# VH-VL binders against Phosphoribosyl-dephospho-CoA transferase (mdcG), part 8

Target 1, 226 residues: Phosphoribosyl-dephospho-CoA transferase (mdcG), of Bradyrhizobium diazoefficiens (q89xp2)
Amino acid sequence: MTSPCKHGDRPPGRHDLVFVSPAGWRAMLDARDDLAADSLLARWPKMRWPTIRRRALPHEATGVALGLPLPPSAGKKRVALLVEIDHVASVARPPSLQQARAYAPRNWWPTLDRLDGLALRHSVDARVYGSLAWQSLTGLDYVTGRSDLDVLFEFRSETDIDRFVADVAAIETSAPMRLDGELMSADGAAVNWREVHGGASELLVKSIERVVLLDRHQFISGATGS
Below, E stands for the ipSAE of ESMFold2; O stands for the ipSAE of OpenDDE; V2 stands for 0.75 times the mean of E and O plus 0.25 times the DockQ between their complexes.

## First folded at step 1 (VH-VL)

Design v3 (framework fv_livmoniplimab)
Fold by ESMFold2-Fast, scan of step 1:
Structure v3 (fold): chain C 226 residues (1-226), chain A 120 residues (1-120), chain B 107 residues (1-107)
Amino acid sequence: as target 1 above (226 residues)
Amino acid sequence: QVQLVQPGAEVRKPGASVKVSCKASGGTFSSYAIDWVRQAPGQGLEWMGRIIPIFGTTKYAQKFQGRVTMTADTSTSTVYVELSSLRSEDTAVYYCAREDYYDSSGYDYWGQGTLVTVSS
Amino acid sequence: DIQMTQSPSSLSASVGDRVTITCQASQSISNYLAWYQQKPGQAPKILIYAASSLQSGVPSRFSGSGSGTSFTLTISSLEPEDAATYYCQQSYSTPYTFGQGTKVEIK
């Protein structure tokens, strides 16, 4: 007897990159004079740059709520988009630390290299989101002297989470930037690594669908119940 | 190196249901839309609908609405189309095809097709 | 629904001939048109996407042109292996629709 969804390929996870079809972009731009008038937004479909998922507002229940950040030079604004589900062309994981490294400030390289080594030792898949991710995806200037390094740490059942976050904290101590980021379970539920390191008994756990307060043990054991 | 693998044939009686599988190998299965297209003997191609596996979201042609269900099991990289209340005119080869808007506005990979025969 | 009409429905030509197949959409579909080749007992194979882009691995004798409502597939020098049925398909809006097909036979 089988329910074959157990070892699913890619869930619609946090920070995953969503590519909109040409028809989807045309529909959005035709409906929105403000988007069509933005010269940088006009480049998005031409350059085949992605968007990211956001939680839908109540009036957006039919469709896929997406967003993209504009770089600081264009006002550092997040653009909200809504697309029909059949206009989603493909989905990809956020860039790996290794992929993003080439676009990072040189003084960030030791921190990125230390995080790569740490992730390997703890059976963690580390990926970048936020400013560095968008800079690596578009080639545009998103990273500034005030930027955080945002890392998504997908852990496995064998990961010693308490040891892992302690090591992340140690790496941050010598980093030239604030190291922000999330621990994510196989189910796609995520929590800020700093909350776990701080020893909180209850964690603010985020998923694509909701935000819930969850017992620390339940999160660490992989339980995503509300 | 993407392959879409389908069974060769299925036989059903009128009024029954048939569930046809399409197993992807080689590529990133969940990143694309998978469409179902059928072809009756000696006839052209007819679009039935699509599923985007990562969202589980479907869109069906009006002709099949109410009789067709498309599902995906991302753990086995398999998409299914189930057609109920079968009639003799549902006899056709059923193809799954991958839609790649990023590189192509058409189907870059097709399954070999499953011949569904509906006979009394 | 968008209707796709191909012309001719069938043709016979000799090896080395230039073959032209046309496809008409009942409304503008911009360049959201693909051309497929299907041989008996086989799945369709994409030749052209976005009206004029040659799919990787497809011989250069195949080309596509057109936009809006009028599209053309050209085989510049017909080869024996080109005997097949050719379909145009719009992906501008759902439901996606195909032309009725053009059967190409070698004399």
Scores: ipSAE 0.007, ipTM 0.489, lowest interface PAE 10.5, mean pLDDT 84

Design v4 (framework fv_livmoniplimab)
Fold by ESMFold2-Fast, scan of step 1:
Structure v4 (fold): chain C 226 residues (1-226), chain A 120 residues (1-120), chain B 107 residues (1-107)
Amino acid sequence: as target 1 above (226 residues)
Amino acid sequence: QVQLVQPGAEVRKPGASVKVSCKASGGTFSSYAIDWVRQAPGQGLEWMGRIIPILGTAKYAQKFQGRVTMTADTSTSTVYVELSSLRSEDTAVYYCARDSEYGDYYFDYWGQGTLVTVSS
Amino acid sequence: DIQMTQSPSSLSASVGDRVTITCQASQDISNYLAWYQQKPGQAPKILIYDASNLETGVPSRFSGSGSGTSFTLTISSLEPEDAATYYCQQYDNLPFTFGQGTKVEIK
């Protein structure tokens, strides 16, 4: 039986945060001695820190596939987790640029401020993912001197995408870090902003479920790769 | 600030269905779980179920299985509970409530409630 | 289902009194317990979460304690505005369940 609540709802977005319930954490820790023995993972539910949605492997069709990135000090591994849907407490969008700013290296602040202003001018919702996002969510040291700034740019119908990515590229020229990131349509289809700026005629469009090549004009005028 | 807005009252005959709305503002609507809790006159609180709009899935209390449906319209930031085959015992105030921000299940914001009266 | 049992079902106390309400869970729920206050004609309002954390804007005379299966809500010095029904709720597992409520009346 398919719940009526699944009809018409957008699939979970890329880089969305998934919070696992106390019962879900107990089930995972009870089933896996390796997780229970890890002091950082044992602390995760007590701190109410999130996980991240990942693409399910073939044998994981019965649950929600999650990843948990460990900080570099713990070997910078991504822990694969699987939970039942009933054990998902909530889903949140990744942190905004403003939320993440306080946790960023001070020399990143001008770039974050410029991107925030740019996003506002272009009707873009800008979020961080990757190392800075996890540092802001946990207070743990994820950002290193080698880290990129990873930004998710959710655009609207009124957004001038070509102008927007040109302005992102201009901001990157004076940034102290590499600026990586994705443009995302309202339907959740995403493409690397640099690929759009580079003038590629075909774009690698990603969603949670699939990856597809799409004509550049088709993506800009109406991405439907979900 | 976060607000959950519900209609004040609904009246139905036994055997009919009722659909109660809960419109959210002031937060990221699709990211939060919204729960439905009812309270019959002079009685305590009873959890009916929950929906996470972004996942498009709902979980219901066993007592209501087969009679309850929860849906969400993310474009209007509105969650609905629909209860069918109404009985006089379904007369109650129906509250929507939001699970707390970022993964706790306690209810940090409540709607004002909708009084559903089932009478012949 | 996790059964939540409150005691007493009702109490009457004077302004300035120390009031305690207890809540018992049928199984271990760690600290995943909230307390709500409900006044007549109003929706419930969160007071305490995670057994002992005071919600923002709630007066400091309210406190919570306990873990596992036994929990207490305390009002250190009862005020007239505290006349209400108080509910505990577990959020350790679905379905979420509430205690039957404790009605606090002012003498």
Scores: ipSAE 0.013, ipTM 0.567, lowest interface PAE 7.6, mean pLDDT 85

Design v5 (framework fv_livmoniplimab; at its last look DockQ between E and O 0.03; V2 from the best seeds 0.00; counts 0 for: pae E 17.0 > 2, placed apart)
Fold by ESMFold2, look of step 2:
Structure v5 (fold): chain C 226 residues (1-226), chain A 121 residues (1-121), chain B 107 residues (1-107)
Amino acid sequence: as target 1 above (226 residues)
Amino acid sequence: QVQLVQPGAEVRKPGASVKVSCKASGYTFTGYYIDWVRQAPGQGLEWMGRINPNSGDTKYAQKFQGRVTMTADTSTSTVYVELSSLRSEDTAVYYCARDLYSGYEYGMDVWGQGTLVTVSS
Amino acid sequence: DIQMTQSPSSLSASVGDRVTITCQASQGISSYLAWYQQKPGQAPKILIYAASTLQSGVPSRFSGSGSGTSFTLTISSLEPEDAATYYCQQYDSYPYTFGQGTKVEIK
């Protein structure tokens, strides 16, 4: 009955941050000896760092499937978590590109500034995920010399997507890193910007619950809630 | 029916290269990673790397760095692994396998039947 | 690299026996562990993923448990078709790595 976007809200997407309550953290750590033994992971509840939604496995139908990547220095550990819905304290958007800038390598700053300007000109909400996002959220060293810049571009149906991705490509030509960006509609479905820039007639569309191939126009015409 | 189809065998001399194909059918090709795993005669399984067939992004085990290349052709729903500078130690069955896309939700749920690459001399 | 160590390397058991195979990771891998079955001349077949989730179509006599560094595969009542080599595999960190295998034979 109730729509996920009925009040202008949308359900958490695959990139959205999920903050777990102290009780939820205790429950997860008490159930998982591997988590309790990891001194870095023990900091998550203390520091109040978020987790991220992940696709649920078949046996996880009775909770909220969450995950978090640990930094490269911890061996790139990826932690799968499952919490009761009552232990979800809040949901937040990924860090904005502007917020993440201070945590990026200095040689990335000109590229980030150009992306910010581009996003402003197109009325696109630019966010980060991946290594820069986790570096900005935790202060830990996630970004390496080989890291991509993972940007999430939230657009509205009125956005000129083709022009936008052409401008992104132009910015990448002088960037010190590969840009691995996604274009995301209001319902949380996303596609890689390179597929759109490359002119593919069908796009690989990702959401929290599925991955599907859609006609280019079917995805691009998708509505955004603003 | 989800299938990964590989050629049965390839024979090469030391120093040559080999390119093994893996043709996918019965699912959305670009929606899943493809992993490559090899198995030397009488030995266990060894992960070589994976490719995102949508973006072409790859990760290789360090042991193969510089000798392995994985590619995908979305027009034919086919992935390839190419191994260069072959040695007798590269004699193995080479499998392709489909896995979950997310990295957090991973499992090689569909496997090809394998390609026996023999490096003789 | 994360080393995966299986125990035992081989075992021999009778039809109807309970069989357990263990897998130890050199570092914590959460629940990012899969179990595979391989019969001679065949490709591996996934049995368990996420440490404990049974793959569709796999008989319920197979189960997995564990988290962190220590994992088990259990066959509650061995059947003749279960004679095979079993591999664990971590997929927490690159490079993904397999255990050395456990050969299960029927007495």
Scores: ipSAE 0.000, ipTM 0.424, lowest interface PAE 17.0, mean pLDDT 83
Fold by OpenDDE, look of step 2:
Structure v5 (fold): chain C 226 residues (1-226), chain A 121 residues (1-121), chain B 107 residues (1-107)
Amino acid sequence: as target 1 above (226 residues)
Amino acid sequence: QVQLVQPGAEVRKPGASVKVSCKASGYTFTGYYIDWVRQAPGQGLEWMGRINPNSGDTKYAQKFQGRVTMTADTSTSTVYVELSSLRSEDTAVYYCARDLYSGYEYGMDVWGQGTLVTVSS
Amino acid sequence: DIQMTQSPSSLSASVGDRVTITCQASQGISSYLAWYQQKPGQAPKILIYAASTLQSGVPSRFSGSGSGTSFTLTISSLEPEDAATYYCQQYDSYPYTFGQGTKVEIK
């Protein structure tokens, strides 16, 4: 389990885990009649499982936009939720590769370990999201034979991004799964690592606030362009 | 040359704490885990935990949880292990070791010379 | 915790003999297994990692084999300098655990 931070330390960004108070869960579910019959959603607050912070949809009301992915056994439905900020009990970062390792298929372990070692050497904080993360967080079966490994690479100013993504690509060549994921700067802006590796001059940069095309150099240098 | 250097020996009373240092040289300090392994006299090897010198992230064996603290100083390329509430059973040679980190290629390839910690009244 | 059991606890052999040490894991650890050599008054030295990969600088008379739960360290032709205690170690999961050791003596 990731150590939760008390609300107020920092605003939740993309991919952050958000733990919602019991009152918050009641409020969210009461507002959604379509979810009332879902047994797994009823179980979620009881198990103290987190949600994930997502970008708000254009038509959504003011609040903290949350996502809740249901496992394949429950139809892989992605539930969009909205909660008031006061009902955010705590926020945590996604699970580290190390934390998630025990929940991954055995044949994934070499790849996970290589990525973790790579991250260590390049001043990158590597964390998982997607199916492996949720499998580790809930103990439910999320990973299938078709699942990708989704990794969030939080890089620093000293990180050689070009070399790093090249090494990630090299690791993928021997991986039993597709390696997907994002490079995330300190300000929370993120780009798909494959776009960076592909050498694109412009990158699709995603933040909690917006999606924009930015110059490659601007993104790497930490300039997300306001 | 890759080296891990430890102090020779420490003597403590029961109930006290000991902090053992491990100075690394000859490689990128923040690129490898450091493990701590102890060995009681005439006994086998016992893994205590590991630290990521880059992030400070630690993993401890349950046996030592609550009593062990591992830290890293990147400015001096030194890792520390502190063990509190010492008992006679904690008398051992304490080793630091660099942990190889890749897929299946884990292993402690470089060891400190060990620090003898003696706990006696 | 994963338990590692070595066999034998000790053995005595002559120079030139083939020596075999086994390590049994309480559960499957794939190939996440290392072998170490320790001489009296010295720190352990890694010999094998990934169950069968020889560490650089280690003589070729040493070899490792096995996967899952059963592993073997083999010295094809024992040399006088091979007198030592040998340990297996799993790094499949925390905590890492060692076998109890095998003391090899020369006759």
Scores: ipSAE 0.005, ipTM 0.533, lowest interface PAE 11.9, mean pLDDT 90
Fold by ESMFold2-Fast, scan of step 1:
Structure v5 (fold): chain C 226 residues (1-226), chain A 121 residues (1-121), chain B 107 residues (1-107)
Amino acid sequence: as target 1 above (226 residues)
Amino acid sequence: QVQLVQPGAEVRKPGASVKVSCKASGYTFTGYYIDWVRQAPGQGLEWMGRINPNSGDTKYAQKFQGRVTMTADTSTSTVYVELSSLRSEDTAVYYCARDLYSGYEYGMDVWGQGTLVTVSS
Amino acid sequence: DIQMTQSPSSLSASVGDRVTITCQASQGISSYLAWYQQKPGQAPKILIYAASTLQSGVPSRFSGSGSGTSFTLTISSLEPEDAATYYCQQYDSYPYTFGQGTKVEIK
């Protein structure tokens, strides 16, 4: 289960859930006829469903850039939203593996259970993002027969990264889906776990602000810079 | 030395509750699951559930859902299983076991010596 | 729940014999199968995990094989200390389930 926190607890990071205030939703819907006409978007503030942080475009530097993924039945569109910081009511971590399990296809349950155990063994905080996360947050159908399981693995300094990604690969061998996901350092920089498993000396590292090519040692040590 | 220590025995009347302890030592307590497995006299092994000592998250077998509660106290490195509304068929040896789960690698590799819970009128 | 069925329920064999115990799962569990040995008055001891991987410290006379729904534990040359009840256990999905056990006695 995700636990919403107060607006001032921390700034939104990659994959964090952003809850927009009622006033913020009112301002957005008043400003955009396309959003006001969408019946799913009318449900969003009423159900208190979150949005997700995205990288701001150059013209969006003064606000909080958000995304809202619509389910496949609505065309798999990602709605781009921009809100003022004062309209961010709260921020929460992505759903836990335990929360996601309740909404996942039953044949995914063994994989989710194995990942939960693996995360414990390696001092990793594992969270779900993507289709399964949105299905667990809204109860709407986001997961299809083609969906990946997307997992955010936040590692600690004591984590044996090489052993961890080898074990993730072993779990994927018996999984009924593609196991996608990111390794995230404490400062919020993330890289696809497969790049790490492949032994690359330089990694394509993603943050809320940018994408950069970074030395493996620099990423693992958390010395990403600002 | 890695070990799990349990009390030897507990006696309860039908309808009561019992709380069995399992004290861990010799390893990082929060790095491993603890599973609870029971065995009635002359019978086989029955998995009751598992606890993550770091988060407190639990998984219970459906048969025990509503009657079982597993908890962990990190300050004492102790896991507990509490079973309520006891019946005579709950008489069994209750084992705690360290769950060495690393994806492919698995096993309950260290076990407590067991607590004999007797439910009798 | 996944049902685990062992065969035989009991057997009696002589020191030096090859002993085979089978375990059948009611549905596919890949290789997520462990074998345990339990001696009277003791807690179970893990012998094998991932269907065929021998636990560190376990004698090489023990071996496991199988995948999917059919699994086998083999003791290549029975020793007196092998008198025990043997259990298979699936860890493919919750709830984890054990076979009913196979009692091995020495003649």
Scores: ipSAE 0.170, ipTM 0.672, lowest interface PAE 6.1, mean pLDDT 87
ESMFold2 (binder alone), look of step 2: mean pLDDT 92; pTM 0.944

Design v6 (framework fv_livmoniplimab)
Fold by ESMFold2-Fast, scan of step 1:
Structure v6 (fold): chain C 226 residues (1-226), chain A 118 residues (1-118), chain B 107 residues (1-107)
Amino acid sequence: as target 1 above (226 residues)
Amino acid sequence: QVQLVQPGAEVRKPGASVKVSCKASGYTFTSYDIDWVRQAPGQGLEWMGRINPSGGSTKYAQKFQGRVTMTADTSTSTVYVELSSLRSEDTAVYYCARGWEDYAFDIWGQGTLVTVSS
Amino acid sequence: DIQMTQSPSSLSASVGDRVTITCQASQDISNYLAWYQQKPGQAPKILIYDASNLETGVPSRFSGSGSGTSFTLTISSLEPEDAATYYCQQYDNLPYTFGQGTKVEIK
């Protein structure tokens, strides 16, 4: 479980976890009979498990649209939730590779260990999102034989990005699963690691302040809206 | 009003490349993925891939790997799909559609007819 | 890839008839299924999402049901404007895949 913390003035990052207050859960469940009847949803606030931001539907113009993915055993559905903004208690970063390892299939362990070692050598903060993240957060079975390993790689200015993505690709060669994921700068600008490795001369990069199409050298040098 | 606007027809010769645009309006451009779906004349719908305008991450169908590229320009709220090494069987209407992870396509562009002929 | 198979491939029915179209997935997709309507020369239009939820603005004569591998689209009382091709689509796993389509004609 990730400890929930208020983000102060820091904007929410990619794949961040949203924790709903007890009052928010009560208001939501009281308003919807379908949610109140779901035994797993009744358990969610008691366990203090998070949600994630989702696309708002047209009728949801007021409030914060959240998603809660159910495990495959419960039909692999995403439950749509709507809460008032003052019912968002805290936001936390996604789980680390170390936290996720304990909940991963045993045959994923060598890949996770290699990625953790690679991240340490390159001053990268590696975190998981997707199926493995939800399995580590809840202890429920989300990971299947079809699941990708989804990793968020937050790099620092001293990181050799070209060497790092080449090494990620090498690790994937012997992995029992597909490695998906993003490279993210400290200010939140992100790109798909596979596109960087593929030799693309232009990368679509998003930062908190702007989204731009940059050449590879501009992204690597930190010209993303520093 | 939420809409995705695509230009009219494009004509290319075999072996050339084509780049099709999709301009979004009426919603927060970076809050939704854009998927590309094509339809050959008289045939069904075929998913090509998606792009997340928020970070530029892409996922392509294996069939198109190596000759498809999707990009987004947030200054103009426009997504592009570029298909290289064109063949006659690439003649199709190319649609952009608004999506998200684990969500259906609620808004579609009107489509761009790409004709590949010698 | 997940294979989506529709039945029938085409049908002809009279105004007022109850029409049913079936969609089969080659593996369990839970409720991650949508139905689209496409008229000649137009883009597809969403009718149903998450197997059974009616999209805003879609007439109530359309309904969806099913889960897992078997799904049905029903038109309770066929109208002339319902002449179109209908597609099911799974969004459980990439690549997303569509059924081959069912052409509905008015006789």
Scores: ipSAE 0.000, ipTM 0.427, lowest interface PAE 15.8, mean pLDDT 83

Design v7 (framework fv_livmoniplimab)
Fold by ESMFold2-Fast, scan of step 1:
Structure v7 (fold): chain C 226 residues (1-226), chain A 122 residues (1-122), chain B 107 residues (1-107)
Amino acid sequence: as target 1 above (226 residues)
Amino acid sequence: QVQLVQPGAEVRKPGASVKVSCKASGYTFTSYAIDWVRQAPGQGLEWMGRIDPSGGSTKYAQKFQGRVTMTADTSTSTVYVELSSLRSEDTAVYYCARSYDFWSGEDYFDYWGQGTLVTVSS
Amino acid sequence: DIQMTQSPSSLSASVGDRVTITCQASQSISSYLAWYQQKPGQAPKILIYKASSLESGVPSRFSGSGSGTSFTLTISSLEPEDAATYYCQQYNSYSYTFGQGTKVEIK
């Protein structure tokens, strides 16, 4: 279960869950005939299921840009939403590996357990996003035989990044699925773990607001506060 | 079934403008962006730009900035690309393609129209 | 703009052969690379996205690998229906760019 609490005072986090108020849902559905006609979207506010933050486009200057993915049975489509800040009821962290495990296919359990143990040893907070996260949040079938396991690895200053990504790669070699994911620094900046493992001297770093090319050392050093 | 339907061909004189349509069906029109990609005869693929039908926001490739305009009509689920000041080098098949990403990395092109051959000749 | 360079520009192979096509980016694109198949007179078709993810409905003989600046598309056992031009595309940075294409012909 995700805790329905404020995000805190840190920079906005990637993959954070955003809960829209009933008034916010009503305003969105009243404004959008296409959304109101979708039976699964009508169910979303009733079930109190979250949305996820996305980068705002220039025309979305006065609102909070949100989205939600529909399950594969509905064509894997993503629904774009825009709400006023007053209609954001709460923000929560994405599900932990432990929370998501209960909803995962049984053959994924060894990989989830290995990742959980690895994260603990390296002072990493590992959370899921993508198909498994949405399956755990809604109980709907998002995970298919083609699904990746998407993991957000929030590292600390004591984390040996090079050793951590090497161990992630080793876990993937025996996994029944592709292991995708991001390394996230304390500042909320994220990079694909494979790019770090590949030894790239410059990394494509993503945040809620922007995408920036940074030197590998700058990204790692920034996580330690320098 | 997801479909993107385009007219087969358009013919224009040099200096004219052409407006190519792409009619979407089988999904929620405003939940996906539409990109335009062209291909000159016997040549490779060239990205022209993207439109988000939910707000009409556009991103154009620098090469086409000032000559291209993309619009969306939500009442008919149709996207348009208009290219002005046509030259013979603009002769190409113009494809519309659906993209899905807001920030998650799913903005690859999962469904394509069959293309419109635009011929620019004197 | 990020330049995408494919190698080889063309190849000829026999049914059952293992075929590898490479794609190089002029700067890092992380894993934001797709592979498309195009047959004469047809629109391109997505095969691989995010460098290594196989699109639903695409035969398992197709696979992708790579990250950063170096990527490969592999056809493990070539079939007659695989005769086509293959394109890589980066979708990491605007303007999106494609490789020049690799034409695969059956002997």
Scores: ipSAE 0.000, ipTM 0.431, lowest interface PAE 17.0, mean pLDDT 84

